# Designs tried in a protein design chat: VH-VL binders against q869s5r1519to1633. Part 21

Target 1, 115 residues: q869s5r1519to1633
Amino acid sequence: YILVAEDNDINIKVVVRQLEKLGYTAIVGINGLKALEIIGSFPICLILLDCQMPQMDGFTCSTILRQIEPTGQRIPIIAMTANDSKDRCFEVGMDDYLSKPVRVDRLQKTLSDWI

## First folded at step 4 (VH-VL)

Design s67 (framework fv_recibokibart)
Fold by ESMFold2-Fast, scan of step 4:
Structure s67 (fold): chain C 115 residues (1-115), chain A 120 residues (1-120), chain B 108 residues (1-108)
Amino acid sequence: as target 1 above (115 residues)
Amino acid sequence: QVQLVQSGAEVKKPGASVKVSCKASGYTFTDYYMHWAKQAPGQGLEWIGEINPNSGGTNYNQKFQGRVTMTRDTSISTAYMELSRLRSDDTAVYYCAREEWELPYYFDYWGQGTLVTVSS
Amino acid sequence: QIVLTQSPGTLSLSPGERATLSCRASQSVDSSYLHWYQQKPGQAPRLWIYGASSRATGIPDRFSGSGSGTDFTLTISRLEPEDFATYYCQQYHNYPLTFGQGTKLEIK
């Protein structure tokens, strides 16, 4: 499963459609709290994480995940963000970034790099 | 070449239903969402809803929910919009439009429009 | 629902003049989901500018789009006779999808 943590239904539609076209199965968490719940319940191989979400934003979510994950079991976290926040994403343990809205060619390359 | 060809004009009485068709050609019909929009005489555009031709899944504007039904027939690459319990303010040109998905979503091709007149 | 307000409602100009059309959103819209369509009487709308600033295929470079957040603009640097039409902005940021009421560009 690829976890898509995103609260906007159009952004969800964009990235889920692109993932399915590329042959991946997506599971959606509509905020950081839901994303953490899904990670504990499903075999997630990569996380696409929106940096700005209600209740728990992506920065907080990434920080918590990095603190609780076992040594040697690092799931790639790819930020989905506007250009102005990409530097902050790396500071909280995210591995890469994609600009919103996500383009299929950039998504395909990123997935190839990390999966 | 991509084309969307809609059915011809309809005249209906209040309370009747109308079903407008939109036949697609020049691309793989199931790969692109189809949208419907309403334009009353002399007015602007209003989004009615969308259908995924692959799954048949639909999403409607709340204003039309309960009166609109969108379907498709993949064997003839045709989308349909049925509007029930017609009122005088349903008099409008109805357009189908294809959604481009690889870039940020927009309507790249439109049907020519179908005039539906509701009169007593 | 995001409300798009276009101004002016009607803009009367002559060929050769510059046109500036405004579209304001009731809440922030990602520029990638803000589009412009041109419509002539008796015709279907046609995609004109997508993602606030990208010209659709075949659209002359005298047309430019700009803006972010809640304020978007369509500019025509030097009007040609074929440019007189109604222009609609549209957002694809949130459901329900919405259009502005249109700006009618008419010959003075």
Scores: ipSAE 0.411, ipTM 0.813, lowest interface PAE 2.9, mean pLDDT 88

Design s68 (framework fv_recibokibart)
Fold by ESMFold2-Fast, scan of step 4:
Structure s68 (fold): chain C 115 residues (1-115), chain A 120 residues (1-120), chain B 108 residues (1-108)
Amino acid sequence: as target 1 above (115 residues)
Amino acid sequence: QVQLVQSGAEVKKPGASVKVSCKASGYTFTDYYMHWAKQAPGQGLEWIGEINPNSGGTNYNQKFQGRVTMTRDTSISTAYMELSRLRSDDTAVYYCAREEWELPYYFDYWGQGTLVTVSS
Amino acid sequence: QIVLTQSPGTLSLSPGERATLSCRASQSVDSSYLHWYQQKPGQAPRLWIYGASSRATGIPDRFSGSGSGTDFTLTISRLEPEDFATYYCQQYYSYPLTFGQGTKLEIK
């Protein structure tokens, strides 16, 4: 499973359709709290994480995940971000980034780099 | 090569229903969402809703919710929009449009439009 | 929900002149989801500029789009007779999808 943590309906539609085209199964968390619940319940191999979400943003979510994950079981976290928030996302342990709106060719390349 | 061909003009009385068709050719019908838009005489465009031809799932503009129904028939690559309980202000040209989705989402091909006139 | 307001409603110019068309959104729209369509009388709209600044295939380079946030602009550097039409901006960032009311470009 690939976890898509994103609150905007159109951005969700974009990424989920692209993942399905590439042959992946997506699970959506509409905020950081839902993302953490999903990670604890499903075998997630990679996380696509919006840096800015209501309730718990991606920065907080990434920080918590890195603190609680077992040694040797690091899940790649790929930031989904507008150009102006890139640097802040990386400070909290994210591994890579994709600019929004996500494009199929860039998504495919990123997934091949991390899984 | 991609074509969207809509059904012909219709004249309806108030309270009736109208069903407009949009026949697609030149691509895999189920791979692209289809949208519908309304344009009243001399006015701009208004989005009515969308249908996923693969699943049949729909999403309607709340303004038309309860009066609009979108369906499709994959065996003939045709999308339909039915508007019920017609009023005089439903008089308009109705367009179908295909959604390009692999790049930024936009309407890359449009049907020629169907004029629906509602008069008593 | 997102209201797109285009100005002016009508723009009267002569061939050879520069045209500047404005589209203002009631809230911020990611520029990747802001598009422009051209429509001539009796015809369906045609995609003209997508993602605020990318010309659709076959569109002459005298057309350019720009903008971000709430303010977007379509510019025609040197009007040709075939450019006189109505131009609509559209957002695909939030449901319901919305169009501006259009700017009619007419011969002076």
Scores: ipSAE 0.225, ipTM 0.747, lowest interface PAE 3.9, mean pLDDT 86

Design s69 (framework fv_recibokibart)
Fold by ESMFold2-Fast, scan of step 4:
Order: structure tokens, then C-alpha cells, then sequence
Structure s69 (fold): chain C 115 residues (1-115), chain A 120 residues (1-120), chain B 108 residues (1-108)
């Protein structure tokens, strides 16, 4: 499973459709709290994480995930963000970023680098 | 090569239902979302909704929700839009359109349109 | 919903003139999700410009699109007789997807 943490309906549709076309199964968390719940319930191999979400934003979500993950079992977290938020994403333990709107060629490249 | 061919014109009375078909050819039917749009006489376009032909999942414009049902038959590469409880202001040309997904999402191919006339 | 307002509603010009068509959104739309369609009477709409500025396949270079945020423009540098049609802008940035009401380009 690839976890897509994103609250915007169109961004969800875009990313999920691209993942399905590339042969991946996506599971969606519409905010950081639901994303944390999903990761405890499903075998997630990579997280695509929107930096700005209601209730718990992606920065807080990433920080919590890094604190609770088992030693040696680091799940890649890829930020979905505007370019000007890039540096902050790395500061909270995210591994890479994708600019919105996500393009299928960029997504495929990123997934090949981290899976 | 890509073609979307719609069913013929319909004349219906108020309160009836109409089911319009859109037969796709020249591509893998299940790979592209199908959309439906309404155009009343002399008016602009209005988005009705979309269907994912692979899953059968739909998303409707709230304005039509409760009256519209979108379905598909993958064995014959055909999408359907059924509109129930017809009113006079449902008189319009209805279009199906394919969604291109690899580039910024747009409607790249359109059916020829189906005129639905609702009159007593 | 995002309301797209096109202006003018009708534009009467002669072949050889420049046409400028405006599309204004009630809230910001990513330019990647703003598209233009041409429609002639009795015909289905045809994709004309996608992502605010990219010409669809086969569209002459006299057509150009520009804009970002809430303000988008379709420009025809030198009108040909075949260009007289109704043009619709459309946004894909938010459900429900919406179209502008159209600008009808009429021969003077």
C-alpha cells in the first residue's frame, strides 16, 4: 500500500489515479490523524504526504511518524507541496518532495528512487 | 481513432426518465474517466458528473445528485447517464466526454451530443 | 463552487482583427487546471487550450492563452473566418468542475 495523506479532492483523484496506472494500491487519509491511524492498520511501504492539511498538518504528522517508527523500519515520506515549502519538509524528516499538481513522470521517478 | 458515439434524440414527458448511451472505441475504455455535461438551448455547458469505468465509481454535481445515475458496461465499452424525474428545464443537448489524465486533466474527446426534449 | 465569468459575452469583430477573451474565477485556480474549448453551432465542444497556455494538437499559433490565479485570457492575434465560434473556459481545480458562460465571437 502507498498511503496518500491529502485533503483536497482533486489532488487525491490525481495522485490515486496515477498510482493505480503505475501498478500501486493507494489508501487515502484525508488528514494527519487519519494518516497515522492507517499506518498502524495497513502495511504501508511509502507515504505521499500533503504538508498542509486540517486537524493535523503534514509537518506534525511527519514528526510523529518519525518518533514512533521502529528502529530500522523507516518508511519513506514524500512531501506533496509548493516549492517554497521544500526546506521545511526535510527538517521534519521527509525524504523527498513532489510539486503540485503531481505529474505521472515525476511520481514514477520518485517511486522508483524510494521503493 | 478515438470515437465516442452517443444514442439518438429522445422526446420525454415531465416525470419520465431518460437513459443516454455513449459507446467508446479506439482506446482502452477502462483507462479513462468519462464525464457528462448538459447544454440547454442557447446556454453554456454545465458539468453533471463523472464515472470511473474501471471501478464503476461516480461523482456527481450536487445540482443533479438524487436524479442522475451513471453506469457503464465494460463488455461493450459503453457509458450511460440516466436522468430521472424529468422537468422542462432538463431540455438540453447532453454530451459525454473523455478525461485525459497524463497531462493537466481536460476533456480531449467529446461525443456528438444527444438532444433530450422534455415537453408535455 | 468556483464561478467562471467570461467577458465580453459577445464580441463582434472582422477578420484580420485581434480578439481578447477574458475568464475570471471567483477563487484562485491553478493554471494547470484552466482550459479553453471552442464550440461551433450544432457541434460538440473541442479542446483548444489546456493548462492556461498550451495549444491542443492542430490549433493554429495565432491562438495563445495566458493567466494565473483568478485572471485568464485567450488571445487570437489575427482573426480568420473559421475562428468565429463560442469559446468556453473551464476549471478542473475543484469539484464541481465548472465552465464559464461563454464568449460568442461574431463576425461584424
Amino acid sequence: as target 1 above (115 residues)
Amino acid sequence: QVQLVQSGAEVKKPGASVKVSCKASGYTFTDYYMHWAKQAPGQGLEWIGEINPNSGGTNYNQKFQGRVTMTRDTSISTAYMELSRLRSDDTAVYYCAREEWELPYYFDYWGQGTLVTVSS
Amino acid sequence: QIVLTQSPGTLSLSPGERATLSCRASQSVDSSYLHWYQQKPGQAPRLWIYGASSRATGIPDRFSGSGSGTDFTLTISRLEPEDFATYYCQQYGKYPFTFGQGTKLEIK
Scores: ipSAE 0.495, ipTM 0.829, lowest interface PAE 2.0, mean pLDDT 88

Design s70 (framework fv_recibokibart)
Fold by ESMFold2-Fast, scan of step 4:
Structure s70 (fold): chain C 115 residues (1-115), chain A 120 residues (1-120), chain B 108 residues (1-108)
Amino acid sequence: as target 1 above (115 residues)
Amino acid sequence: QVQLVQSGAEVKKPGASVKVSCKASGYTFTDYYMHWAKQAPGQGLEWIGEINPNSGGTNYNQKFQGRVTMTRDTSISTAYMELSRLRSDDTAVYYCAREEWELPYYFDYWGQGTLVTVSS
Amino acid sequence: QIVLTQSPGTLSLSPGERATLSCRASQSVDSSYLHWYQQKPGQAPRLWIYGASSRATGIPDRFSGSGSGTDFTLTISRLEPEDFATYYCQQYGHYPITFGQGTKLEIK
C-alpha cells in the first residue's frame, strides 16, 4: 500500500489516479492524525505526504513517525510541496519531494527510486 | 485524431427528461474522465458534473443533484447525460468535454454541443 | 464554491491594440488549476491557456497568461481580427469546477 496524506479533494484525485495507473494501491489519510492511524493498520511501503494539512500538518506527522519507528525500519516519506519548503522537509526526516501538482512521470521515477 | 460527437438538438416540454450522448473516438475511452457543461443562451459556462468511464463513478455539481444522471457505454465509447424534470431555464447548449489528467486538469477536447429547448 | 469574476464584461478594441482581461477568484486558487478558454459564436469552447501561463498547442505567442492566488490575467499583446471572441477563465482547484462569466472582445 502507498499512503497518500492529503486534504484537498482534487490533489487526492490526481495522485490516486496516477498511482492506480502505475499499478499501485493507494490508501488516503485526509490529515496527519488519520495518516498515523492508517500506518498502524495497513502494511504501508511508502508515504506521500502533503506538507500542510489541517489538524496535524505533514511536518509534525513526519517528526512523530521518525520518533516512533524502530531503528532500521524506515518507511520512505516523500513530501508533496510547492518546492519552497524543500529544506524543511529533509530537516524533519522526509526522504524526497514531489512538486504540486504531481506529474505521473515524476511520481513513477520517485516510486522506482524508493520502492 | 480525438473527436467527441454529440447527439442532435432536442425540443422538450416542461417536466420531461432529455438524454444527450457524446461519442468518443481517437483515444482509449476509459483512460479520460468526461465532463458536462451547460451554456444558456447568451450566458457563460456552468459545470454539471463528471464521470469516470472506467468505473462509472460520478460527481455532480450540487445545483443539478437529484436531476442529473451520467452514464457511459464502454462497448461503443459513448457517454450520456440525462437531465430530468426539465424547466424553461434548462434551455441551453450542453457540452461534453474530455479531461486531460496526467498534467494539471483541464478540458482539452470538447463536443460540438447539443441544443436542448424546453418550451410548452 | 469558488466564484470567478471576470472584468471587464465587454471590451471594445481595434485590431493592433493590446487587450488585458482579468479573472479574480473569491478565494486562492493554485495557478496550476486555472485555465482560459476561447469561444466564438456557434462554436464549442477551445482550450487556450492552461495552468495560468502555458499556451495550448498552436496558440500564438501574442497570448500570455499570468497571475497567482486570487488574481489572474490574460493578455493579448497585439489584437488580430481572429482574436475577437469571448474568453472564459476556469478553476479546477476545488469542487464544484467553476467558470467566470466571460469577457467578450468586440471590434470597436
Scores: ipSAE 0.419, ipTM 0.815, lowest interface PAE 2.8, mean pLDDT 88

Design s71 (framework fv_recibokibart)
Fold by ESMFold2-Fast, scan of step 4:
Structure s71 (fold): chain C 115 residues (1-115), chain A 120 residues (1-120), chain B 108 residues (1-108)
Amino acid sequence: as target 1 above (115 residues)
Amino acid sequence: QVQLVQSGAEVKKPGASVKVSCKASGYTFTDYYMHWAKQAPGQGLEWIGEINPNSGGTNYNQKFQGRVTMTRDTSISTAYMELSRLRSDDTAVYYCAREEWELPYYFDYWGQGTLVTVSS
Amino acid sequence: QIVLTQSPGTLSLSPGERATLSCRASQSVDSSYLHWYQQKPGQAPRLWIYGASSRATGIPDRFSGSGSGTDFTLTISRLEPEDFATYYCQQWGSYPLTFGQGTKLEIK
């Protein structure tokens, strides 16, 4: 499963459609709390994480995930951001970034780099 | 090349239903969402809803919810929009339009439009 | 629902002049989901500018789009006779998808 942590309906539709076209199965978490719940319940191989979400933003979510992650098991976290904030993404343990709205060519390359 | 060809003009009485078709060619029909929009005479465009031709899943504008039904037939690459309980203000040209998904979502191809006239 | 308000409703100009068309949103719209369409009488709309600033295939350089947040603009630097049409902005940042009421560009 690829986890899509995103609260905006259109952004969810864009990314899920593109993932399905590329042959992946997506599961959606509409906020950081739901994302953390899903990670504990499903075999997630990569996380696409919106940096700007209500209640628990992507930066906080990434920090918590890295803290509770089992030793020797690191799930790639790819930031999704409307503004160029890649430096902040790397500081909180995210591995890469994609600009919103996500383009299929960029998504395909990013997924090939990490899985 | 991509084409969307719609059914011909319709004249209906108030309270009747109308079903407009949109036949796609030149691409894989199930790969692109299809949308429907309304344009009343001399007015702007109004979005009615969308259908995923692969799954048959739909999402409608609340203004038309309960009166609109979108379906498709993948064997003939055709999308349908049925509007029920017609009123005089449903008189409009109805367009189907294909959603581009690889770049930020927009309507890259449009049908020629179908004029539906509701008159007593 | 996000309401798009276009101004002016009608713009009367001559070939060779500059045209500036405004589209204002009632709420912030990610510029990547704001698009412009051109429509001539009796024809379907045609994609003109997507993502606020990207020209669709075949659209001349005299057309440019700009803006972010709630304020978007379509500019035609030097009008040609073929440019007289109605232009609609459209947002896809939130459901339901909405269009502006249109700006009609007419020959003076």
Scores: ipSAE 0.055, ipTM 0.708, lowest interface PAE 5.3, mean pLDDT 86

Design s72 (framework fv_recibokibart)
Fold by ESMFold2-Fast, scan of step 4:
Structure s72 (fold): chain C 115 residues (1-115), chain A 120 residues (1-120), chain B 108 residues (1-108)
Amino acid sequence: as target 1 above (115 residues)
Amino acid sequence: QVQLVQSGAEVKKPGASVKVSCKASGYTFTDYYMHWAKQAPGQGLEWIGEINPNSGGTNYNQKFQGRVTMTRDTSISTAYMELSRLRSDDTAVYYCAREEWELPYYFDYWGQGTLVTVSS
Amino acid sequence: QIVLTQSPGTLSLSPGERATLSCRASQSVDSSYLHWYQQKPGQAPRLWIYGASSRATGIPDRFSGSGSGTDFTLTISRLEPEDFATYYCQQYSYYPLTFGQGTKLEIK
């Protein structure tokens, strides 16, 4: 499963449709809190994480996940961001980033690099 | 090559339902979402909703929620939009349109339109 | 819902003149999801500009789009007779998808 943490319905549609086209199954968390719940409940192999979400943003979500994840079970976290803020993404334990709106060719390459 | 051909004009009484078809050709029908839009006489365009032809999943504008049903038949590459409990203000040209999704979402091909007249 | 307000409602110009059409959104819209369509009487709309600034296939270079946030513009540098039509902006950033009310470009 790939976890898509995103609150905007159009961005969810874009990414989920692209993932399904590429042969992946997506699970959606509409905020950081829901994303953390899903990670504990499903076998997630990669997280696509929006940096700005209500209740708990992506930076806070990434920080918490990295604090609580078991030793040796590091899940790749790929930031989805509308601006060029990649330095902060890496500082909070994210592994890579994709600019929004996500393009299928960039998504495919990123998934190939991390899965 | 890509074509969307809609069914012919309809005249309906208030309270009836109408079902408009949109037959696609020239591409893989299940790879592209289909949208429906309304244009009342002398007015602009209004989005009704969308259907994913692969899954049959739909998303409707709340203004039409409860009166509109979108379906498709993949064996004949045809999308349908049914509008029930017709009112005088449903008199309009209805368009189907294909969504190009690989670059963020625009309607690249449109059907010719179907005029639906609601009169007593 | 996002309201798109187009101005002017009607623009009367002569061939050879420059046209500037405005589309303003009630909230910020991602420019990648702001599109323009041209419609002539009795015809279906046709994609004209997508992603605020990209011309669709076959659209002449006298057409250009620009803008971001809440303020978008369609410009025609030198009007040709076939350019007189109604132009609609559309946003695909939020559901429900919405169109502007249109700007009718008519011969003076």
Scores: ipSAE 0.408, ipTM 0.819, lowest interface PAE 2.9, mean pLDDT 88

Design s73 (framework fv_recibokibart)
Fold by ESMFold2-Fast, scan of step 4:
Structure s73 (fold): chain C 115 residues (1-115), chain A 120 residues (1-120), chain B 108 residues (1-108)
Amino acid sequence: as target 1 above (115 residues)
Amino acid sequence: QVQLVQSGAEVKKPGASVKVSCKASGYTFTDYYMHWAKQAPGQGLEWIGEINPNSGGTNYNQKFQGRVTMTRDTSISTAYMELSRLRSDDTAVYYCAREEWELPYYFDYWGQGTLVTVSS
Amino acid sequence: QIVLTQSPGTLSLSPGERATLSCRASQSVDSSYLHWYQQKPGQAPRLWIYGASSRATGIPDRFSGSGSGTDFTLTISRLEPEDFATYYCQQYERYPLTFGQGTKLEIK
């Protein structure tokens, strides 16, 4: 499963459609708290994480995940970011980034690099 | 101040390989993709490929696939493009260029270019 | 691949005149992924217009870009001597990334 943590309906539709075209199964969390719940319940191999979401944003979500992840279970976290926030994403343990709007070719390349 | 400085001109024989470097300064090297482009004498620009300096992942134009290899050394903020099995039509200026993601996906800074001449 | 065709290949004009440069794509390109670069002989290309219509930092307001879909235009309202150069359009819609063949602006 690839986890898509994103609160915007259009961005969710675009990214999920792109993932499905590339042969991946997506599961959606509409905020950081729901994303953390999903990680505990499903075998997630990679997280696409919007940096700005209601209730729990991506920065907080990444920080918590890195604190609680078990030995040998570091899941790649790829930021989906508004352009001015990418520096903050790396500071909280995210591994890479995709700028919005996400393109299918770029998404495919990023997924091949990390899984 | 962002700057990309490329290695100097090279003269090679057909069948040889050439490795061009692009040293970045003034920004966090791993935060921006680096692209390479070819410009044959009197001709336009042709995209060769890109590298993600963070992961080392690459994506090449199919036209150059099998002959081009892109690498980087994060300790010295330098990207490399190696072109093998050189032919006379590889004679060109080769540019590195940084990809800006903010508004969106364009080449905001370019190296000065490296002239590679392939002759017998 | 997306082919970008620029027209005319060479445009001969005098300072003070208006220049209109065309870039036509073989497939639709989102305007946010269409860019223009200026190149002078012996120099690297320089970003000029990004996202079809946004001027890069330091580019004079006599330059404007427009267009959507398959048809894009770069306009220079009143040519200055330093504007004579080759202009390339470029798309980031699909891999492989492609440039047009260039329009050379030359003094008449």
Scores: ipSAE 0.018, ipTM 0.574, lowest interface PAE 7.0, mean pLDDT 87

Design s74 (framework fv_recibokibart)
Fold by ESMFold2-Fast, scan of step 4:
Structure s74 (fold): chain C 115 residues (1-115), chain A 120 residues (1-120), chain B 108 residues (1-108)
Amino acid sequence: as target 1 above (115 residues)
Amino acid sequence: QVQLVQSGAEVKKPGASVKVSCKASGYTFTDYYMHWAKQAPGQGLEWIGEINPNSGGTNYNQKFQGRVTMTRDTSISTAYMELSRLRSDDTAVYYCAREDWYLPYYFDYWGQGTLVTVSS
Amino acid sequence: QIVLTQSPGTLSLSPGERATLSCRASQSVDSSYLHWYQQKPGQAPRLWIYGASSRATGIPDRFSGSGSGTDFTLTISRLEPEDFATYYCQQYGSYPLTFGQGTKLEIK
């Protein structure tokens, strides 16, 4: 499973559609709290994480995930952002980033780099 | 060559239903969402809804919810829009349009339009 | 729903002149989801500018788009006779998808 943590319905539609066309199964968390629940319940191999979500934003979500993950079992976290906040993304343990709206060629390249 | 070809003009009485077809060619039909839009005479464009031809899943503008049904037949690469309980203000040209999944989310190809006239 | 308001409704100009067409959104729209279509009488709309500023394939460089947030503009630097048409802006930022009412560019 690839976890898509995103609250905007258009962004969800686009990213999920692109993932499915590339042969991946997506599961959606509409905020950081839902994302953390999903990670505990499903075998997630990579997270696409919107940096700005209600309830718990992506930066907070990434920080919590990095704190609770077992030693040696690091799930790649790829930030999704409308602007370049990439330095902060790396500081909270995100591994890469994608600009919104996500393009399939950039998504495919990023997924090939991390899984 | 990508092409969307719609069915011909229709004249209907109030209360009837109309079903417009949109036949796709030149690409993999199931890979692209199909949208429908309405344009009343002398007016602008109004989005009716979308269908995922792969899953059959639909999303309708609330204004048309309950009167519109979108379907597709993957064996002949054809999308359909059925509008029921027709009213005089449903008189319009109806367009199908393809949404690109690869680039940002615009309608890159359009059908030629189908004029539906509702009168008694 | 996001309402797109285009102004002016009709713009009367002569070939050779500059045209500026405005599209204002009732709430912020990511520029990547703002598109422009050209429509001539009796024809289907045609994609013209996507993502606020990118010309679609085959569109002459006299056309340019700009804007962000709530204010978007389509500019034609030097009108040619074939440019007289109706132009619609469209947002794909939220459901329902919406179009502006159109700006009709007509010969003076």
Scores: ipSAE 0.356, ipTM 0.803, lowest interface PAE 3.3, mean pLDDT 88

Design s75 (framework fv_recibokibart)
Fold by ESMFold2-Fast, scan of step 4:
Structure s75 (fold): chain C 115 residues (1-115), chain A 120 residues (1-120), chain B 108 residues (1-108)
Amino acid sequence: as target 1 above (115 residues)
Amino acid sequence: QVQLVQSGAEVKKPGASVKVSCKASGYTFTDYYMHWAKQAPGQGLEWIGEINPNSGGTNYNQKFQGRVTMTRDTSISTAYMELSRLRSDDTAVYYCARESWDFPYYFDYWGQGTLVTVSS
Amino acid sequence: QIVLTQSPGTLSLSPGERATLSCRASQSVDSSYLHWYQQKPGQAPRLWIYGASSRATGIPDRFSGSGSGTDFTLTISRLEPEDFATYYCQQYGSYPLTFGQGTKLEIK
């Protein structure tokens, strides 16, 4: 499973549709709290994480995940950003970034780099 | 190559239902979202909703929610839009339109339109 | 719901003239999600400009789109007879998807 943490309905559609085209199964968390719940319940191999979400943003979610993850079970976290905030994404333990709106060619390359 | 061919004009009484078809050819039907739009006589376009032909998942404009149902038959590459409890202001040309492959999403091919007339 | 308001409703011009069509959104729309369609009487709409400024395949270079935020423009630098039609803007940035009411470009 690939976890998509994103609150905007059009952005969700874009990313989920592209993952389906590439042969992946997506699970959506509409905020950071929901994303953390999903990680505990499903076998997630990679996280696509929106940096700006209500209730718990992606930066906070990434920080919590990195603090609590078991030894040897590091899941790649790929930031989804609307601007050049990538430096902060790396500070909180995210591994890479994708610009929103996500395009299928960029998504495919990123997934090939981390899976 | 890509074509969307819609069913023919229909005349319905108020309170009836109408089911419009849109037959796709020239591409893999399940790979592209299909949308439906309404155009009342002399008016502009109004979005009704969308269907993912692969999953059957739908999303409708709230204005039509409760009266519209979108379905598809993958074996014949055909999408359907059914509008129930028809009233006079449902008189319009209804279009199906294919959503592009990738971002940015736009409607790249359109059906020829189906005129639905609701009259008593 | 994002309301798209097109102006003018009707634009009467002669071949050879420049046309400027406006589309104003009730709230900000990412330019990537703003598209223009051309429609002739008795025909289905046809994609014309996508992402505010990209011409669709086969569309002549006399057509250009521009804009961002709430203000978008479709410009035809030198009208040809075949350009007289109704043009609709559309946003795909927020559900429900919406179209403007159209600008009818007619021969003077």
Scores: ipSAE 0.307, ipTM 0.789, lowest interface PAE 3.5, mean pLDDT 87

